# Designs tried in a protein design chat: VH-VL binders against q86iv5. Part 32

Target 1, 237 residues: q86iv5
Amino acid sequence: LDSCSICVDFVGNSLNDLLNIILNSGVIGTCGDLCSAVPGGQIVDTVCDLLCDYVGVDEFIKLISDVDPDPIYICEKISVCKTNDNAAASLDLVQINPQNGTVGGTFTLSIAYTVTNTIATGQLAFNIIDPTGNAFGDAVLLVQQSPEQYTQQFQFQATPSEQESFPNGLYTVQALVCEGSCGSPHPNTYTLANGTTTFTISGADSSSMSGAGSFSGSSQSTQTGAASGSGSGFALF
Below, E stands for the ipSAE of ESMFold2; O stands for the ipSAE of OpenDDE; V2 stands for 0.75 times the mean of E and O plus 0.25 times the DockQ between their complexes.

## First folded at step 13 (VH-VL; framework fv_rosmantuzumab)

Design b3 (at its last look DockQ between E and O 0.49; V2 from the best seeds 0.00; counts 0 for: pae E 4.2 > 2)
Fold by ESMFold2, look of step 13:
Structure b3 (fold): chain C 237 residues (1-237), chain A 120 residues (1-120), chain B 111 residues (1-111)
Amino acid sequence: as target 1 above (237 residues)
Amino acid sequence: QVQLVQSGAEVKKPGASVKVSCKASGYTFTDYSIHWVRQAPGQGLEWIGYIWPSGGRTYYNQKFQNRVTMTRDTSTSTAYMELSRLRSEDTAVYYCARVPLYSSGWFDYWGQGTTLTVSS
Amino acid sequence: DIQMTQSPSSLSASVGDRVTITCKASQSVDYSGSSYMNWYQQKPGKAPKLLIYAASSLQSGVPSRFSGSGSGTDFTLTISPVQAEDFATYYCQQSYRYPYTFGAGTKLELK
């Protein structure tokens, strides 16, 4: 792992803990005061302290406390993630299989994209919009994605949950490739490409509790190593 | 070869202080934090705190109520732990152990232990 | 503080047996897909020795008859087959959050 990925992973996993510590602590005078309280063992303490010490505790707290905190943006401001205002990409394929499925079935979303100018720090993201307008989705971090062709697959099971009942009807999939966080208003953020596809569910509307869609990301490359990861954030945009 | 060599046994009266040393060798001293753990006779292990050798950052278990101070000398690769206002309950073997800074927090090498006896 | 409940407090075994020691944390010690649980062996008069880190990773130089498993709050150390040199006390330790805490220990004795 590189320093940018480590920073984004740390901030993404520890942001809520950091905010709670900042909000509920009486005095935070050092990076040690902040970072030693974050769970995750020695490595989280170490990464937190290195990032915090690099910019200073006051600036670190300011960045974490932003009204619209964004792990990628924070790591860009710390200068461990780079930006490219000229990043460019296209979406070659957005495909969902099966196109006609049932409640409880497994769907595979395949996305092929071509980077034409390096994505310095960005995302490959998707939203799935159900027939009633409810949305859920996920994103994968892209770091220093050189000009190449890439593919990424996501899977989810249409198991009804509190967040999504998977009603019968037409579903819309939106996919985006971005420099920066997709949908973020922060500087150095661009939607580079977008695409859509659809699928249908013909099973009965669920009235049962339990079960939730889970996401697993995988990536492949025809020319360079692949990036992979998972995040959470239903209805990313 | 990695070694952590601690100072010798101590006998102290209640109210006194003790300073235990832990000399590291066979590795890059600044890549590991030094933790201190004690074990009272016939009892289990109790974590006291740590020090980072590069910047000297410390964190202490609240149980010790500001009675503990940890320091280090990077030029000699030596960590120190001082425990003040000793009580009979502080009678224990005191260990130093190292933890890789880029790890999930395991004690991969331990010193031989320093026996502290607190009695009048 | 995270409390570590280790079971059993002692057990007897013969050389060649399979033994299992359990450790239960009062809250999950998982972070970002990793379990922050470690296991140590201690012989009388000696410092503890690391056996297993991150729940299941075997420390260099430790025989493969030692293995660890578990996640969340429930963890297990297994020794199979037990050898003569394995009679000792075993401790679990969480490294999820300060203060680091240890189980009370499990003494493995010759039957």
Scores: ipSAE 0.253, ipTM 0.646, lowest interface PAE 4.2, mean pLDDT 86
Fold by OpenDDE, look of step 13:
Structure b3 (fold): chain C 237 residues (1-237), chain A 120 residues (1-120), chain B 111 residues (1-111)
Amino acid sequence: as target 1 above (237 residues)
Amino acid sequence: QVQLVQSGAEVKKPGASVKVSCKASGYTFTDYSIHWVRQAPGQGLEWIGYIWPSGGRTYYNQKFQNRVTMTRDTSTSTAYMELSRLRSEDTAVYYCARVPLYSSGWFDYWGQGTTLTVSS
Amino acid sequence: DIQMTQSPSSLSASVGDRVTITCKASQSVDYSGSSYMNWYQQKPGKAPKLLIYAASSLQSGVPSRFSGSGSGTDFTLTISPVQAEDFATYYCQQSYRYPYTFGAGTKLELK
C-alpha cells in the first residue's frame, strides 16, 4: 500500500473519530494525545502519529476541522498525496449488466477509461439514480495512474434497504473520473471525464429481504502496466 | 525462536523505584512495539503502556502516567519499564509483550514475567 | 475506558465437552470491518498465551479446537472438544482503543 492510499483510508475512516476527539478533549498538545484516542488500536495510532507528526498537531487539527473535510484534499495538503492540475482522461465505456434486471438481482457495472495525463490522486466514481431521483454509488481511489487504459468493475445487488428501495423503472448510471474527490469544492479537484448509461428494473422477486446491499466492489484492476515509476515516494512504511 | 526474557524478581519498599528489563530475541526488534501488562496476585491483567521501538514514542495508561517511564535500547533489543513511587498495590507480576506495529494490537509473545513485591 | 465483561467467571467441564466463554464490551470494538478483540489462555505461574486475534483469527500453533466469533460488543471463545491441557484461565482483550483493557477472566476447571 502506498502512503497516499494509507492516508486517504485513515482520514476517511477516522475523520469522525478525530473530530469527536478534537471537540470533546479540550486542548490537544501533542499528536500522541490525539492519535492515541482514535479507535483502531496500534495500526491506526501509528498511521495517525506519522501523518500528524509530518505537519504538526495544530495544522493537523486545522485540516481535520475543515467545514467540508475531504480525505483526499487533506492528504494532499499534508503532501502525502500528490496533485496534478494537468491530469487528463476520457471515458471509454460505461456498461451495466444486465441491462434489464429484477429486484434482488445482481448487477455488474463496468467502466473503461483512458488516462492521457497522469492522475496523481483522484477517483473513479459512479452514481446510480433510481426512477424517483434517489442516488447511491461508490468510488475508488486512484493514485499515480499513468497514461494508459484502465478498467474497473463494480457489483451491487438490488436488494431493497432503508437507503434504496429499488423501485421498478429506468435507472441512470453516471460514471466520473476525477482528479481529487469527485464533486469536491476543494482546490486541485477536477472532473476529467463523465459518462452515463441506463438500465431497467422490472418485477419484484419476492425472495427474502436479506440484509444491507454491501457493495462488494471486487476491484480486479488488471493493471497490465509495468509502472517502473521510481517515484521517491515517502515510504511511510 | 522468538523470546522475551525479563529481569529477575524485585523486592522494594514503598516509595522506591523499580526498573524491569525485557530483552527481545529471535525477531526484528523494530517491527514490534513493546507493551507492558501487570497482574496482581489472584487478579486480572492490567495494561500499563507501550513503547514504539522506532523513535521511542510512548503512551501510558493514565493510571500510571506520572510514575511510569518506558525506554528501549535498539542496539541490545531491550525494553525497560521503570515504575516510581511504589505502593503496596503495585505488587504484581509485570509482563512485557510484543505487538506487531501494523496489526490490530494483539500480544503474540510474552516475557516470563517479573515479580515485584512492595512491602514495608 | 472500555470495560470488558466476561461470562462466566468460572465453569467446570469434562474432557470432550464443548465450552463457550463470552465477552461483552461496553462499546463496539469494530473498526473498518475488523473487530479488535483478542483471546488469551493463562496457566498458573505462566504468562498469557495468545489464542485468537481480530475476533476470529487463530494464532499460529494454536489447536483448531479453539475458535472465536462475534462482532460489535459481543464475542465468544469456543473450545471443542476440551482437552486436559485446556484447563486454565481465559481472558478477552480489546485493542480498539487505549488503554487496552482485559476481561476479568474465566477459569475453566475440570469437572
Scores: ipSAE 0.385, ipTM 0.724, lowest interface PAE 1.6, mean pLDDT 90
ESMFold2 (binder alone), look of step 13: mean pLDDT 93; pTM 0.952

Design b4 (at its last look DockQ between E and O 0.64; V2 from the best seeds 0.00; counts 0 for: pae O 6.2 > 2)
Fold by OpenDDE, look of step 13:
Structure b4 (fold): chain C 237 residues (1-237), chain A 120 residues (1-120), chain B 111 residues (1-111)
Amino acid sequence: as target 1 above (237 residues)
Amino acid sequence: QVQLVQSGAEVKKPGASVKVSCKASGYTFTDYSIHWVRQAPGQGLEWIGYIWPSGGRTGYNQKFQNRVTMTRDTSTSTAYMELSRLRSEDTAVYYCARVPLYSSGWFDYWGQGTTLTVSS
Amino acid sequence: DIQMTQSPSSLSASVGDRVTITCKASQSVDYSGSSYMNWYQQKPGKAPKLLIYAASSLQSGVPSRFSGSGSGTDFTLTISPVQAEDFATYYCQQSYRYPHTFGAGTKLELK
């Protein structure tokens, strides 16, 4: 993993912990004071300390305490992730298979896009909107993607959960390629390309209630955007 | 072969200080942090603190705060733990152990232990 | 601090038996898909020896009869089949947060 990916992963996963420490701890005078309190053991402490040292504890705290903290933006601000305001891309294909499925079925989303100017730090994101308007999705971090064609696949099982009931009807898929975090209000964030497709779910397959829609993307950076809690989570969109 | 060799047994009086050494060999010293754990007679294990190989950063159990000092000598691949203001309750076997950097914090290799006896 | 409750405190078994030791953390020790739980064996007069790290990963050189499982707050060390050399004290340890803390230990004795 590159430094940018490490940064984004750390900030994304530890944001709440960091904020909790900042809010509930006494005076934080050093990066060590902050980072030693972060759960995750030595790996987390080390990464935290390294990242904090880039900007100093005060600036690091300031970034974490932002009203809308964005891991990619934070990592860009501390100069671990790069930006490219001239990034450019096009969406070539958004396809979901099967186009007609059933509850409990497995769906594969394939996205093809072309980078025409380097994406320094960005996202490939998708959002699935059910017939009721409820949305779920995922994103993949893009780091230093040079001009060429790329493909990404996502897979999910349409198993009803508290987060998504998978009602029968027409579903809409939105795919986005972004510099920065898709939908982020922060600087150096741009939607480079977008596209949509649709699919239908009809009938209930009585198969096993087990699987929360785990998006298994082939790329190692599984940002499990558990859109669970009402908090200002990373709204992908 | 990875080895952590600790200094010999110590007998101290209450109020005194002790400095235990842990010499590492058989691996790159800077790729691992050194942690210290003690065990009172017939008791369990108690984590004391750590020292990072880079920069000498330390973290201590608050129980020992202001009494424990951990240092290292990279030239000799040796870690040190100093415990001051000794009490009878400090009677224990003290272990050093290594933890890989960027790991979840397991102790894969241990020193043989240093017995500290604090008695009047 | 995270408290580790280890049970049982002592266990008697015969060679060939299956034994299970449990450890409960006062809070979850999971982070980013991993469990920060480790298991150690200690024999009298010796330093602890790492058996399992990250809840279920077997340390190199440790026999496969040792296994770890669990997530969140509940973890288990299993020895099957128990061998004569396995009679020792076992400790769980969380590395999720400083200070690292250990269970009180489980002494495995020959029946």
Scores: ipSAE 0.018, ipTM 0.585, lowest interface PAE 6.2, mean pLDDT 88
Fold by ESMFold2, look of step 13:
Structure b4 (fold): chain C 237 residues (1-237), chain A 120 residues (1-120), chain B 111 residues (1-111)
Amino acid sequence: as target 1 above (237 residues)
Amino acid sequence: QVQLVQSGAEVKKPGASVKVSCKASGYTFTDYSIHWVRQAPGQGLEWIGYIWPSGGRTGYNQKFQNRVTMTRDTSTSTAYMELSRLRSEDTAVYYCARVPLYSSGWFDYWGQGTTLTVSS
Amino acid sequence: DIQMTQSPSSLSASVGDRVTITCKASQSVDYSGSSYMNWYQQKPGKAPKLLIYAASSLQSGVPSRFSGSGSGTDFTLTISPVQAEDFATYYCQQSYRYPHTFGAGTKLELK
């Protein structure tokens, strides 16, 4: 893993804890004061301290305490992640299989995209909008994605949960390729390409069904070119 | 082989201070933090604090915050814990243990322990 | 502080038995898909010895008859089959937050 990926992963996983520490402490004079309180063991403390010391504790706190804090933006502001205001890409394919499925079934979202100017730090993201307007989704981090063609697959099981009941009807899939966090208002953020597809779920009494776990947030992906990790590094757009 | 060798038993009166040493060998001293844990007679384990050897950063259990100081000497691969204003309740075995810096925080190797007796 | 409740406080077993020791944390000790729970063995007059880290990972040199499982707040240490050298006190420990805290211990005694 490179320093940008390490930073985004740390901030993404620790942002809420960092905010709580800042709000509850009242007095934070050193990176050690802040970082030693972050849960997740000594590896998290070490990464926190290195990033915090790089910009200084006061700047680090300001970045995290932003009204709209964003892991990619934060890591760009501390200069661990690069930006490219001229990043460019297109979506070649947004495909969901099966197009007609059932509650409890497994769906595979396939996305192909072509980078035409390097994505410095960005996302490949998707939302799935259910028939009632509720949305869920995921994203993967893209770091230094050179001009090339890439493919990515995501899988999820339509297992009802508190987060999503998977009602019968028409679902809309929205996919985005972005420089910066998709949907973010922060500088150096651009939607480079978007695409949609649809699928349906039908079956008896989907609102009453119960099964293993909630929607799986772990994306299973196959990339050509640079390796990319899974994560929920974006807000719904 | 990895070893943590601690200084010998101490007998102190209330109000005094004690400094326990922990000499590390068989590994790269600066790749691991040193933590201190104590065990009063017949009782369980209580975490005191840690020191990072490379920069000297410390963190202490708030229970000991005003009475404990942890230091290290990287040239001798030795960590130290000093406890001041001793009370009879500080009577315990004091252990040093190491933790890999890039880990979730398990104590993989322990010193043999240093017995501290505080009595008037 | 995170409170660690071990059960039982003591346990009698014979060589060959299967023994399960439980540990309950007052709050989740999971972070980013990993559980920050560790298990130690201590014999009288000796320092603790690490058995299991990260809930289920076996420390190097520890026999495979020791295993750990669980997540969130509920964790178990299993010894199967118990051998003569396993009679000792066992501690769970969370490494999720400072201060690190230990369970009160479970003494495994020969029946």
Scores: ipSAE 0.122, ipTM 0.626, lowest interface PAE 5.0, mean pLDDT 86
ESMFold2 (binder alone), look of step 13: mean pLDDT 93; pTM 0.950

Design b5 (at its last look DockQ between E and O 0.36; V2 from the best seeds 0.00; counts 0 for: pae E 3.2 > 2)
Fold by ESMFold2, look of step 13:
Structure b5 (fold): chain C 237 residues (1-237), chain A 120 residues (1-120), chain B 111 residues (1-111)
Amino acid sequence: as target 1 above (237 residues)
Amino acid sequence: QVQLVQSGAEVKKPGASVKVSCKASGYTFTDYSIHWVRQAPGQGLEWIGYIWPSGGRTGYNQKFQNRVTMTRDTSTSTAYMELSRLRSEDTAVYYCARVPLYSSGWFDYWGQGTTLTVSS
Amino acid sequence: DIQMTQSPSSLSASVGDRVTITCKASQSVDYSGSSYMNWYQQKPGKAPKLLIYAASSLQSGVPSRFSGSGSGTDFTLTISPVQAEDFATYYCQQSYYYPYTFGAGTKLELK
């Protein structure tokens, strides 16, 4: 695992804890004051302390306290992740199978994209918008993706949950390839390519029950190419 | 061969101080923090605190915050714990143990223990 | 602070038995997909010895008859089959955040 991926993973997982510590603490004078309070064991404390010491505690707190903090942007400002304002890519395929499915069914989203100028730190992201306007999605981190063709698959099961009921109707899939965090207003962020497709869910499962339990759709991802990253987070555009 | 060798047993009166040493060998001292854990007779384990080898950053269990000081000497690969204003309930075996800095926080090697007896 | 409730307090077993020791944390000790729970063995007059780290990872040199499982708040150490050298006290320990805390211990005795 490279240092950029480690930084993005740390900030993404610990951002809320860091914000709470900053907002609820008195004077924070050292990186140790901040980082020793973050949960996640020795490794999280160590990574936090290294990143914080690299830029200084005052700058680190400022970056974390930004009104719209963004893990990729923070790691770029720390200079652990690189940027490329000339990154370029195209989307070759956005395909979902089946195009007509049922609640409880499994759907596979296939995305093919071609990088034509290196993506230094960016995302491949998607949203799925249900007929009521509710959205869910995922993203994978792209680090130093050289010019090449790449494919990525995401799989989810349309299992109703409190977060997404999977109503009958037309669903819209939006896919983005970005330098920087997709949808972010921060500097060095660019939408490089976008694409859409649709699918339909029909024939609801009427046996669904409410209780303490729930069913949810979750995605799985597979990437091929010169480099690969692990996805995290819910992507909204 | 990884080894943590602690100083010998101590007998102290209430109100005194004790300083226990922990000499590390067989590994890169600066890759691991040193933690201190105590065990009263017939009792379980109680975490006291840690010291990072680089820079000497410490963190203490609040129970001991105003009575414990941890230090280290990187030139001799030795960690120290000093406990002041001793009470009879401080009677215990005191262990040093190391934790890899890039870990979830497990104690992979322990010193042999230092017995402290606090009695009038 | 995270309280660790370890069960049972003591246990009698014969060589060859399967033994299960449980540890319940007062809150989740999971972070970013990892469980911050460790298990130690301690024999009388000796320092503790690490058996299992990160809930289920076996420490180097520890026999495979020891295994750990669980996530969130509920964790289990299993010894199967119990051997003569396994009669000792076992402790769970969370390293989710400071202060680190231990269970009260489970004494495994020969029946």
Scores: ipSAE 0.390, ipTM 0.730, lowest interface PAE 3.2, mean pLDDT 87
Fold by OpenDDE, look of step 13:
Structure b5 (fold): chain C 237 residues (1-237), chain A 120 residues (1-120), chain B 111 residues (1-111)
Amino acid sequence: as target 1 above (237 residues)
Amino acid sequence: QVQLVQSGAEVKKPGASVKVSCKASGYTFTDYSIHWVRQAPGQGLEWIGYIWPSGGRTGYNQKFQNRVTMTRDTSTSTAYMELSRLRSEDTAVYYCARVPLYSSGWFDYWGQGTTLTVSS
Amino acid sequence: DIQMTQSPSSLSASVGDRVTITCKASQSVDYSGSSYMNWYQQKPGKAPKLLIYAASSLQSGVPSRFSGSGSGTDFTLTISPVQAEDFATYYCQQSYYYPYTFGAGTKLELK
């Protein structure tokens, strides 16, 4: 397991819990005090302890308590994730299939990009903007991507939910390759490449009432980043 | 060879306490947590809690939070589980098992079990 | 608590058969690309024995006829071909959240 991925996943998944603990607990004197209170199993406790011990409890609390906490940035600050200010990439393809779909239909977003200088820690992110301006999307963590061509696919079902009603009209897809978290104001964050495409949704296909748009990302590259689409709409932008 | 050897069978009355031991051998005691699991007669498995030999951190199933105490002696590589205010429902086989630290939390080795009978 | 729904509760099979046991978690047990699901075999009067860890990893010394698959909430243990020594009770267990929880078990019996 890549330590950077573990860090980012832990901080991302436990951020709210950590904040709640920090806010509601008295004096936290040790990493153990903090980490033992984090909901989870042994892996959560051990990962928390390990990460906290890198910087000490005070610094760890400070990082978590940032006004705009960014899991990637936090993991970079504790030196678990690496940075590369010279990272470089280009976007080769942004494609949605089908280009014309219906409500309830499945759409596949394909993104191809070329890394020309190593992405140390970054993201492949996309945003889908509906005709009303509401946006939803997802991101994949990129760790130590060497110079080469990469392709990532995302799938979503256009099933109406509280988060997205999927109105008829023209949709815009924005794809980004970033060093750091896309759109983050923190140091060592750069948009390396961006691209857009469009697709349309017309008509209601009454068929599949299946639940909230779970983004399943299948990477053809060996980094199986299982984007567990927990429905927290990270408005990336 | 990795071994977890538990103490012998116990017969207790309701309201009493029991302390079960689990002696570890054949590995570095501090590199693994010790978990306790029980199994009532003809029933499934129920997780009770854990102890980290390194540092002595414990976590308990809330079902047992006020009745269970887990301890360890690193010098003898022995873990202990004490269960107080015993009830008839506590009649079960109690197992200790080790879990590697920094692992996904599987129980790779188990003790032979300790039978506890709680009867009036 | 994460509830583990194991099915079937009992299964009859013959030696040489393929057997599948399923376990469904009430919530995802995935973390950082791994699934925190384990499978155990238990024979009468004995402690459980680890078969599979991390959903699909075979424990050392366990025969290759045992395999695990699945992610998220849905997991499967497969025994193929079933051997005479495989008649036992099998349990799934999640190790992602405390309290750790087990399935109710599946008893594999000789047909």
Scores: ipSAE 0.580, ipTM 0.822, lowest interface PAE 1.0, mean pLDDT 90
ESMFold2 (binder alone), look of step 13: mean pLDDT 93; pTM 0.953

